# Designs tried in a protein design chat: VHH binders against q9yez8. Part 28

Target 1, 342 residues: q9yez8
Amino acid sequence: MVEARGGLDPRRLFKAYYSLSPPVEEPRDIAYREFAFQLFDGDVYVRHIGFDSMEELLSYMAREAPKNAYYSVARYSLPTARSMEEKGWLGSELMFDIDVDSLEGCGEVLGDSCLSRGYKQAVRLVEALYRDFGVPSTLYFTGNRGFHVLADCGWCRRLGREERREIARYFTLEGLRLELIIPRPGRRGVRPAPPSPDDPGLRGWIARAALERGVDLSAVHEAIEDLLDDVRVAIDVKVTQDISRLARIVGSLNGKAGLLVARLGLEGFHPGDWLSPFRGEVEFRASARLEESRILGRTVSLEPGRVYSMPAHIAVLLQLKGYGAVAGGEVVVRAAAGWRPL
Below, E stands for the ipSAE of ESMFold2; O stands for the ipSAE of OpenDDE; V2 stands for 0.75 times the mean of E and O plus 0.25 times the DockQ between their complexes.

## First folded at step 13 (VHH; framework vhh_8cml_1)

Design U2 (at its last look DockQ between E and O 0.77; V2 from the best seeds 0.00; counts 0 for: pae E 2.05 > 2)
Fold by OpenDDE, look of step 13:
Structure U2 (fold): chain B 342 residues (1-342), chain A 124 residues (1-124)
Amino acid sequence: as target 1 above (342 residues)
Amino acid sequence: EVQLVESGGGLVQPGGSLRLSCAASGFTFSRYAMGWFRQAPGQEREFVAVISWSGEYTDYSDSAKGRFTISRDNAKNTVYLQMNSLKPEDTGVYFCAAKRSYMLYTSPSEYDYWGQGTQVTVSS
């Protein structure tokens, strides 16, 4: 329990959470991973940290209460080395980053609608990785405005920057030639077969998109841009091509929103209080204007100078986003709140 | 109103160079792939080069490869075609074209907007 007398210190909240032995997921081959932390104190970024066990990691997190916690998608022989050469790269998981900021109309603090759209793209990505590449992957909410998809396979780990970029391009569609995927009818009246949902690769995805929109498969060309918008996944290519990228530790808190990095299924994503360890009803003094938005399943609007009664998981989020501060009440921190995506 | 205005054409000797520019207005330039096409007298309009919306990906006709470079400046809403080692067969009217797409297209029929063209003449 953290008392909000005179305002809530985010560090204190995070410390409370990490002190409760939260359900942080152990990165595979933990001893081969580089860890990095951003601390509340001066926004210091600490890198090149290694742990031999989950216990050590948890102990560190409890002690330091990081604002943000990361681990490398790469495995290294010596992860604590400062130079990449000395680290001894052994391979990297394939990582995809979807940020809702890349979506049109998504300027909200943390709008459920935008998160839903992002999630939908992430699900498609996961499905495509499996269907088209034969690669299983895991989907995570980043605890703020994005999703991570991590794929791990033998051949995936060995991919270099360029290969990773090409895989990313498969999803972004940038620079691809549609004529190679869906040929147009030739001058001599030869009509190529329309795409089928059973077709491999992008052709199949385009066909499926057509069906979902009620577009005749023979008329795909007439609606191709709309269909491609459905097929496209807005990933950050820079993230995917980077073999040394850092991923957020699952079960850790995102310092920007105070929400959990959470593993997600493919059945749906409904943002809510389960994404936060913070509970209770608090008084929140707004310092900035917030237009009516749906945040974590609740409609929220703010006027500067006004005090609102609201749940702690919303208040903490708003505070971290700079919309005001908790002015009163008590926040209960729970570590064992089951990751139950609704 | 959508406008594409080509410039930089002219008369040049074989082996010479030209830089074409196409200034775009009236649409969100950064969302469009941009292409260059050319048309010689009595011939069909043919593909020369295309560049993706971000500028990261390009494609060229076989005749243009190694000699021509397409680039763009999204801040200036302009696409460029640097033409080096020009040949008489490069003579024609060069057109700038725009397609709202993530992907690249080489067929003229795929493009949404066209410029009026600029004359390029390669002659001794």
Scores: ipSAE 0.773, ipTM 0.898, lowest interface PAE 0.5, mean pLDDT 93
Fold by ESMFold2, look of step 13:
Structure U2 (fold): chain B 342 residues (1-342), chain A 124 residues (1-124)
Amino acid sequence: as target 1 above (342 residues)
Amino acid sequence: EVQLVESGGGLVQPGGSLRLSCAASGFTFSRYAMGWFRQAPGQEREFVAVISWSGEYTDYSDSAKGRFTISRDNAKNTVYLQMNSLKPEDTGVYFCAAKRSYMLYTSPSEYDYWGQGTQVTVSS
């Protein structure tokens, strides 16, 4: 337990966290990965960094206390080389990014409800990867307003950018033609078969969604917009097609919200203090209005100019998001903050 | 108020080229698939080209494949149709259309909003 006295200084808080044997997960095949970091000094990004061991990575993070910490989804023979061509690409994991702010109505909303919407889409993606491709994957909270799904399998590693783009199309439904998947009845004397829950791919997903809603399989067109919303996953195609993409180091802190990058299960996501190593009660001076919102499991509202007593983990988030600043109190940094939702 | 405004039509000799533009306003352009349709005298409005909301995916009618290219610029709220190797059969009024969807649709009846059209005439 470390006490960070005085006003809130994110750099000092991150330094304390990384100095206390943080529960950072070792990236697989660490010696083959490019690492990148955003530092607090000047918001500088440093890239093309390599480590031969977890000990070296942890030592670096304790020394530099990065604002954000990343490793490549790619494995390279020369990860420290400056160009992609020189790095010697050996393959990349499949990475899917669900940015909560890209969900309709969520770019202007601060609160847990949009995180819940993003989580549900991320779970849907994990389930679909296994069901439709036989690919196990892992779900991560990014420490801010997003989720990553990372899938690693032998055939996945060798996929090029175009194959990855087509996989993303399958989940986003972007660019698919509905009439080729669920044809409308024609007048040529042939009535197309309705979709069945046993059909492969999107057609089967639509049928299963229809059954859950009590929609007759012969009448899916009457509810098609709702059915498509039930099956679609809003991933960023650019991220998935990019074989050089960076993933966040699990157990590191996200500089935008001061929250942990966390491995998640599929049984639920309930934001709370377990996502933060910061504790204590502080006085927070608001500089912006926040309508009543559920933030990290707590109900919060702000009026500009007022001072509020609140838990440190919420105050850190609100300050980093620009809603005000800590005006007093003490923050402690806990090593036993937990890494699972309960 | 939703507005789709086509421009760039005109009279062109066979084998010529023309670039159509459609400026959109009154809705969140990046959430809409966009299409170009055309209507020749005495004919139904028919599919020419369609592009997904991000611009990543396109599809074309058989007559347009290889000759026409649809593109979009979401920063400018504009969709384009580059038409090359024009033929008299391409003559008609070209309409820009928008559908709030991530999927592609080739039937005119699926589309929510329509422009007033721009005339393209290919004659010899």
Scores: ipSAE 0.408, ipTM 0.777, lowest interface PAE 2.0, mean pLDDT 88
ESMFold2 (binder alone), look of step 13: mean pLDDT 88; pTM 0.890

Design U3 (at its last look DockQ between E and O 0.88; V2 from the best seeds 0.00; counts 0 for: pae E 2.3 > 2)
Fold by OpenDDE, look of step 13:
Structure U3 (fold): chain B 342 residues (1-342), chain A 124 residues (1-124)
Amino acid sequence: as target 1 above (342 residues)
Amino acid sequence: EVQLVESGGGLVQPGGSLRLSCAASGFTFSRYAMGWFRQAPGQEREFVAVISWSGDYTEYSDSAKGRFTISRDNAKNTVYLQMNSLKPEDTGVYFCAAKRSYMLYTSPSEYDYWGQGTQVTVSS
């Protein structure tokens, strides 16, 4: 329990959470991973940290209460080495980053609608990785405005920057040639077969998109841009290309929103209080204007100078986003908040 | 109003160079793939080069490869075509074209907007 006297200190909140032995997921081959942490104190970024066990990691997190916590998608022989050469790269998981900021119209602090759209794209990505590449992957909410998809396979780990870029391109569609995927009828009246949902690769996805929109498969070209918008996944190519990229530790808190990095299923995503370890009803003094938005399943609007009664998981989020501060009440921190990715 | 205005054409000797520019207005330039096409007298308009919206991906016709370079400046809403080692067969009117797409297209019919063209003449 953290009492809000004159405002809640985010560090204190995070410390409370990490002190409760939260359900943090152990990165595979933990001893071969580089860890990095951003601390509340001076926004210091600490890198090149290694742990031999989950216990050590948890102990560190409890002690330091990081604002943000990361681990490398790469495995290294010596993860604590400062130079990449000395680290001894052994391979990297394939990582995809979807940020809702890349979506049109998504300027909200943490709008449920935008998160839903992002999630949909992430699911598309996961499905495509499996269907088209034969690669299983895991989907995570980043605890703020994005999703991570991590794929791990033998051949995936060995991919270099350029290969990773090409995989990314498969999803972004940038620079691809549609004529190679869906040929147009030739001058001599030869009509190519329309795409089928059973077709491999992008052709199949385009066909499926057509069906979902009620577009005749023979008329795909007439609606191709709309269909491509459905097929495209707005990933950050730079993230995917980077063999040394850092991923957020699952079960850790995102310092920007105070929400959990959470593993998600494919059945749906409904943002709510389950994404936060913070509970209770608090008084929140707004310092900035917030237009009516749906945040974690609640409609929220703010006027500067006004005090609102609201749930702690919303208040903490708003505070971290700079919209005001908790002015009163008590926040209960729970470590065992059931993952309800429903 | 959508406008594409080509410039930089002219008369050049074989082996010479030209840099074409296409200034775009009236649409969100950064969302469009930009292409260059050319048309010689009595011939059909043919693909020369295309560049993706970000500039990260390009494609060239076989005749253009190694000699021509397409580039763009999204801040200036301009696409460029650097033409080196020009040949008489490169003579024609060069057109700038725009397609709102993530993907690249080589067929003229796929493009949404066209410029008026600029004359390039390669002659001794």
Scores: ipSAE 0.739, ipTM 0.883, lowest interface PAE 0.5, mean pLDDT 92
Fold by ESMFold2, look of step 13:
Structure U3 (fold): chain B 342 residues (1-342), chain A 124 residues (1-124)
Amino acid sequence: as target 1 above (342 residues)
Amino acid sequence: EVQLVESGGGLVQPGGSLRLSCAASGFTFSRYAMGWFRQAPGQEREFVAVISWSGDYTEYSDSAKGRFTISRDNAKNTVYLQMNSLKPEDTGVYFCAAKRSYMLYTSPSEYDYWGQGTQVTVSS
């Protein structure tokens, strides 16, 4: 239990969580990974940390109670080396980042609706990776305002920055030449074959999008920009290009929102208290206005200077986002094990 | 009203350089792919260089590759074409064009908006 008197200290909440045998997922090939953490003390980042076992990782997190916890998408022969050249890069997973702030109308909007739109983008990405590349992947909520998709495949581990950029470009569509994918008729009346849903790659994807909209496959160019919006995935290409990128440890807490980094299925995403280990009813003193929003499945609005009774998991999120402070009540910390999205 | 205004053309000796500019207004510039096209008398308008909306991706015609550089400044709503090692066959009217798309288009027929053009003459 953590006392909420006089403004709740997030460090104590995180310490309690990590001390309760948190359901953290073991990163694959843990001994080959560089770990990094942001600590509450001084907000410093520590890097070049390695662990030989999951037990060592869990012991570290229980002791240090990190604000944010990461591991490298790269495997290194010597992950603790201080020099990147000395680390001995062995290959990296593909990582895709969907930040809901990149979606139209979602820049820094607090609430569940933009998360739902980001989730749909992430599901589209997972499905296309398998359909078009034969690559299974795993979808994660980042514990804040985004989603990560990670894929580990033998042929892609050794790809360099430019090849990874080309893969990301397939999904963002940026810089691709449409005439190479779906040519228009020539000046002499030559009519290229319409795209077919059985065509490989983006051509087939566009055809399937057209069928979904009831667009005649011979008239795809008349609706092309709408069709491209249906197939585009709004990922951050620079994340995917970076072979040294850090991924969040699944089951750890995100320091910006106090929510769990969670593995997701493709069947839906319904934010709720299952994303938080924090329980209890608290009094929250608002210091900023929040227009009516659906936050973790609950409708919330705030006026500065007013005090609200609310569930702890929402109050912790709002405090970390700068909307006020917990002023009373008690927070109970539970392990997140066994919880499912609704 | 959408406007594309080219500038920077002129007369230059073979081997010389010119920098073309195209100032855009009347649309959200950062959502548009941009291109430079050229037309010699009696010829079809031909692709020279295109650049994606963020500036991260470019394509060049075979004749421009290695000599010309397309760039953009989204804060100034301007696209540029730096032309080096100019040859007499580069002579023509250079047009700026815009298309609202994440993709690149190398055919003039795909572009929605066009400037009036700026003359580039490389003396033989």
Scores: ipSAE 0.438, ipTM 0.769, lowest interface PAE 2.3, mean pLDDT 89
ESMFold2 (binder alone), look of step 13: mean pLDDT 88; pTM 0.888

Design U4 (at its last look DockQ between E and O 0.73; V2 from the best seeds 0.64)
Fold by ESMFold2, look of step 13:
Structure U4 (fold): chain B 342 residues (1-342), chain A 124 residues (1-124)
Amino acid sequence: as target 1 above (342 residues)
Amino acid sequence: EVQLVESGGGLVQPGGSLRLSCAASGFTFSRYAMGWFRQAPGQEREFVAVISWSGDYTDYSDSAKGRFTISRDNAKNTVYLQMNSLKPEDTGVYFCAAKRSYMLYTSPSYYDYWGQGTQVTVSS
């Protein structure tokens, strides 16, 4: 447990978590990966780190208690080299990043509703990668307000920036010419064939979205904006283009919200206390206003200067987000054999 | 009220250059694809250049490729057309157009908002 009288030190919480046999997932081909960490002290980044085993990685994380923990989507022959040229790039996974704050109406909004919207887009991406490219992929919650989708496949490992940009454009739809995919009827009465759900690429995707909405395939133009919104995935193209990009270590904590980086399935995402190793009831002194919101499955409202009793996982999130500070109570940090006091 | 205001047109000699600007207001500029179209007397309005909402993707008519460059500054709500190596065939009224979309459109029938146009005349 961590006594919270006079405030709660996030470094102590993270140290406790990493010291208690955290359920961190081993990155594939760990010896070929560059690791990077953001430390609490000065927010300094430590890069060009390599590990030969999971034991070495876990020992490092327990010792350093990083604020954020990453590994490269790239495999390198010498991952500890200081320059990218000297690292000996062997190929990179495809990585897609969905930042829910970039979704329309979701910037500066705390709440589960925007996470749900981001999750739906991430599922759409996973399904389309398999359907249209034959590429299975894995979905992760980033521990804050985003999702990552990682795909590893033989043909995609050596793709350069431009090829990766083209793949990303397929999902963002940016820069594609709709008129070549779904032509409008000409003013001289020429009627192009309607799209079919069996058509390749975006044309088939639009047709399938139309069928799900009950839109007649010959009339897709009448609903085209809604249909495009049904198929578009709002990913950060720069992330996907970047062959040297860093992914988060699954089971590590995200320093912005104190939540776990979690592997997700495709059958639903319901934020709750399972995303946090922190338990207990604490007193939280608000320093900022929060309009009534659903935060990790709980309804939360804050007025500056007020003190609230709340679960530790919510209070830690709110403190890291700058809404106040824990003023009292005890935080229990989970361990592999169960929950143990700090 | 949506406004698109073109500027920068004028009379130039063949081989000369002009830079057109289009100042946009009344909508969220960064959510719109932008295009330049032109119309010569007695002709239909024709596609010149288009640019996606982020500026990352562009497309050009065959006559504009290699000579014209479309760009945008989302902080200034402005789209530009740099026209080099101008020819008499480039003469016409140049219109700025906007469509709320992340995609590109080269047919004028897709565009929802239009400016008043700026005259470009290439003559010796």
Scores: ipSAE 0.460, ipTM 0.800, lowest interface PAE 1.8, mean pLDDT 89
Fold by OpenDDE, look of step 13:
Structure U4 (fold): chain B 342 residues (1-342), chain A 124 residues (1-124)
Amino acid sequence: as target 1 above (342 residues)
Amino acid sequence: EVQLVESGGGLVQPGGSLRLSCAASGFTFSRYAMGWFRQAPGQEREFVAVISWSGDYTDYSDSAKGRFTISRDNAKNTVYLQMNSLKPEDTGVYFCAAKRSYMLYTSPSYYDYWGQGTQVTVSS
């Protein structure tokens, strides 16, 4: 329990959470991973940390209460080495980052609608990885405004920057020739067969998109832009290309929103209080205006100078986002927030 | 108003070079793939080159490959076509075209906007 005396110290909240031995997911081959942490104190970024066990990691997190916690998608022979050469790269998981900021109409606030759109794209990505590449992957909410998809396979791990870029390109569609995927009718009236949902690769996805929109498969050309919008996944190519990229530790808190990095299923995503370890009803003094938005399943609006009663998971989020501060009440911190991906 | 204005065309000897420019206005240039097409007298408009919105990806017709280079400057809202080793068969009106897309297109029917064209004549 953290008492709000003139405002909640985010570090205190995070410390409370990490002190409860939260269900943090152990990175595979933990001893070969580089860890990095951003601390509340001076926004210090600490890198090149290694742990030999989950216990050590948890102990560190409990002690340091990081604002943000990361591990490398790469495995290294010597993760604590400062130079990349000395680290001894052994391979990297394939990582995709979807940020809702890339979506049109998505503002700074963590809105449910934007998250839902991002999630939909992430699911598309996961499905495509499996169907088209034969690669299983895991989907995570980043605890703020994005989703991570991690794919791990033998041949995936060995991919270099350029190969990773090409995989990313498959999803972003950038620079791909449409006519290679959907040929146009020839001069002599010969019409190529329409795409089928059973077709491999992007052709199949385009066909499926057509069906979902009620577009005749023979008329795909007429609606091609809309269909491509459905097929495209707005990933950050730079993230995918980077063999040394850091991923957020599952079960850790995102310092920007105070929400959990959470593993998600493919059946749906409904933002709610389960994404936060913070409970209770608090008073929140707004310092900035917030237009009516749905946040974590609740409609929220703010006017500067006004005090609102609201749940702690929303208040903490709003505070971290700079919309005000908790002015009163008690926050209960729970380690097991009951992961309900729905 | 959307405008694409081509320039840089002219008369050149075989083996010579020209640099075409296309200045765009009236739309968000950085969101559009840009293409060059050409049309010889009595012939259909044909694909020459295309560049993605970011400039990171390009594609060329078989006739253009190795001789032509498409580039763009998003800060200047301009797309370029450097043409080297020109041949008489390269003669025609060259058109700049724009398509709002991440992908590349070689068919003229996909393009949203077109310029008026610039004449390129390769003759001895």
Scores: ipSAE 0.753, ipTM 0.892, lowest interface PAE 0.5, mean pLDDT 93
ESMFold2 (binder alone), look of step 13: mean pLDDT 88; pTM 0.894

Design U5 (at its last look DockQ between E and O 0.88; V2 from the best seeds 0.00; counts 0 for: pae E 2.02 > 2)
Fold by OpenDDE, look of step 13:
Structure U5 (fold): chain B 342 residues (1-342), chain A 124 residues (1-124)
Amino acid sequence: as target 1 above (342 residues)
Amino acid sequence: EVQLVESGGGLVQPGGSLRLSCAASGFTFSRYAMGWFRQAPGQEREFVAVISWSGDYTDYSDSAKGRFTISRDNAKNTVYLQMNSLKPEDTGVYFCAAKRTYMLYTSPSEYDYWGQGTQVTVSS
């Protein structure tokens, strides 16, 4: 329990959470991973940290209460080495980053609608990885405005920057030639077969998109750009091509929103209080204007100078986003808040 | 109103160079792939080069490869075509074209907007 006297210190909140032995997921081959942390104190970024066990990691997190916690998608022989050469790269998981900021109209603090759209794209990505590449992957909410998809396979780990970029390109569609995927009828009247949902790769996805929109498969060309919008996944290519990228630790808190990095299923995503370890009803003094938005399943609007009664998981989020501060009440921190993706 | 205005054309000797520019207005330039096409007298309009909306990906005709470079400045809403080692067969009217897409297209019929063109003449 953290008492809000004169405002909630985010560090205190995070410390409380990490002190409760939260359900942090152990990165595979933990001893081969580089860890990095951003601390509340001066926004210091600490890198090149290694742990031999989950216990050590948890102990560190409890002690330091990081604002943000990361681990490398790469495995290293010596992860604590400062130079990449000395680290001894052994391979990297394939990582995809979807940020809702890349979606049109998504400027909200943490709008459920935008998160839903992002999630949908992430699911598309996961499905495509499996269907088209034969690669299983795991989907995570980043605890703020994005999703991570991590794929791990033998051949995936050995991919270099360029290969990873090409895989990313498969999803972004940028620079691909549609004529190679869906040929147009030739001058001599030869009509190529329309795409089928059973076709491999992008051709199949385009066909499926057509069906979902009620577009005749023979008329795909007439609506092709709209269909491509449905097929495209807005991933950050820079993230995917980077073999040394850092991923957020699952079960850790995102310092920007105070929400959990959470593993998600494919059945749906409904943002709510389960994404936060913070509970209770608090008084929140707004310092900035917030237009009516749906945040974690609740409609929220703010006027500067006004005090609102609201749940702690919303208040903490708003505070971290700079919209005001908790003015009163008590926040209960729960470590075992069941990962119940609705 | 959508406008594409080509410039930089002219008369040049074989082996010479030209830089074409196409200034775009009236649409969100950064969402469009940009292409260069050319048309010689009595011939069909043919593909020369294309660049993706971000500028990260390009494609060229076989004739243009190694000699021409397409680039863009989204801040200036301008696409460029640097033409080096020009040949007499490169003579024609060069057109700038735009298509709202993530992908690249080489067929003229795929493009939404066209400029009026600029004359390039390569002659001794």
Scores: ipSAE 0.748, ipTM 0.884, lowest interface PAE 0.5, mean pLDDT 92
Fold by ESMFold2, look of step 13:
Structure U5 (fold): chain B 342 residues (1-342), chain A 124 residues (1-124)
Amino acid sequence: as target 1 above (342 residues)
Amino acid sequence: EVQLVESGGGLVQPGGSLRLSCAASGFTFSRYAMGWFRQAPGQEREFVAVISWSGDYTDYSDSAKGRFTISRDNAKNTVYLQMNSLKPEDTGVYFCAAKRTYMLYTSPSEYDYWGQGTQVTVSS
């Protein structure tokens, strides 16, 4: 087991992680990707960076210890060019972003339950991409308060901004007219057919959601707001429209929470210490109040000025979130701390 | 208390323009789709225009298309209806309405909150 001791200077912790052969996944077609990093030194954002190999990428990350690390969803013939025209766009993956803080009741709420809600939406998105579009996709935890879904298929790569907007609209449901999907019964004794779980598209998803809730398919309008909320995916449409969008490098650390960007399966998401390379028991001096919350599988509450004994992975998260600072103890950094689905 | 207050109505000649405003209070405006509806005496309220909660999506009645523009300013909690090329058949009381939704609805029965209306009269 490889250990590195450091204080809770975030740069030193990140440098220790990146120096220990981190389990970073190689982006596909690495030589065609633009890379961008947010660095601790001066908090600067550097972009238009290219790498010919995974070795170059890992060497850069070990040297610079970036706060945040990204690569383009686009493939470019000249990814280091400074203008989009000069880069030579070859196509972009579809990217979907679910920001947990945008969910009702989840803004500024630390806690596993809001992450679970975001995860369920992300799984629904993956399933709907496959079922409705025939597009396989991959689900990632962003290392903080969100999820990304990435799809790389032949026809996907060449879609323009407006096509991507329409795909995103299908999931957000914003601006759709329900009466065109689930017509209301008329007053004249003629009734439209109820939705069926075998129906294509949104109509089928509404029917399946109704069955899960025990709602009679002939009475979906009585529960329609709940059913729509079950089916809707609250993605950021601007992210999906943007062919030049940056995705996080899987296996890198997110500077907001000190957690790994992790590939996820569809069978469940249970936040815990596996999302962090940081280990040990530390003393944490709180500088802000935190109402009792479950954070990465642990119950946590804070009163300003008090000192708490807690696991390092939670203390690092809380320090990066501005709730206090580590005041004592030992942090051990482990490079292979993340969950990785097959 | 939820309030929707329309303003900007008045008397105008055919071919003229009016700009209606609807100031909203008592709810989180950015979580509501907004609509404009109108009613002539003895008639049912009819759909004119709707706008999604973000402002990114709109829909119009056949009679409003190309002449009317709905817009919103979420920072000011206000929805607008710019009415150009007005015709006598546009005469009526114009109401704004709100529904907490990300979708668009064109039936008055779907909306939960209504303003008191502003009179628009287009006289030949």
Scores: ipSAE 0.480, ipTM 0.806, lowest interface PAE 1.5, mean pLDDT 88
ESMFold2 (binder alone), look of step 13: mean pLDDT 88; pTM 0.893
ESMFold2, look of step 14: ipSAE 0.460; ipTM 0.797
ESMFold2 (binder alone), look of step 14: mean pLDDT 88; pTM 0.895
OpenDDE, look of step 14: ipSAE 0.557; ipTM 0.790

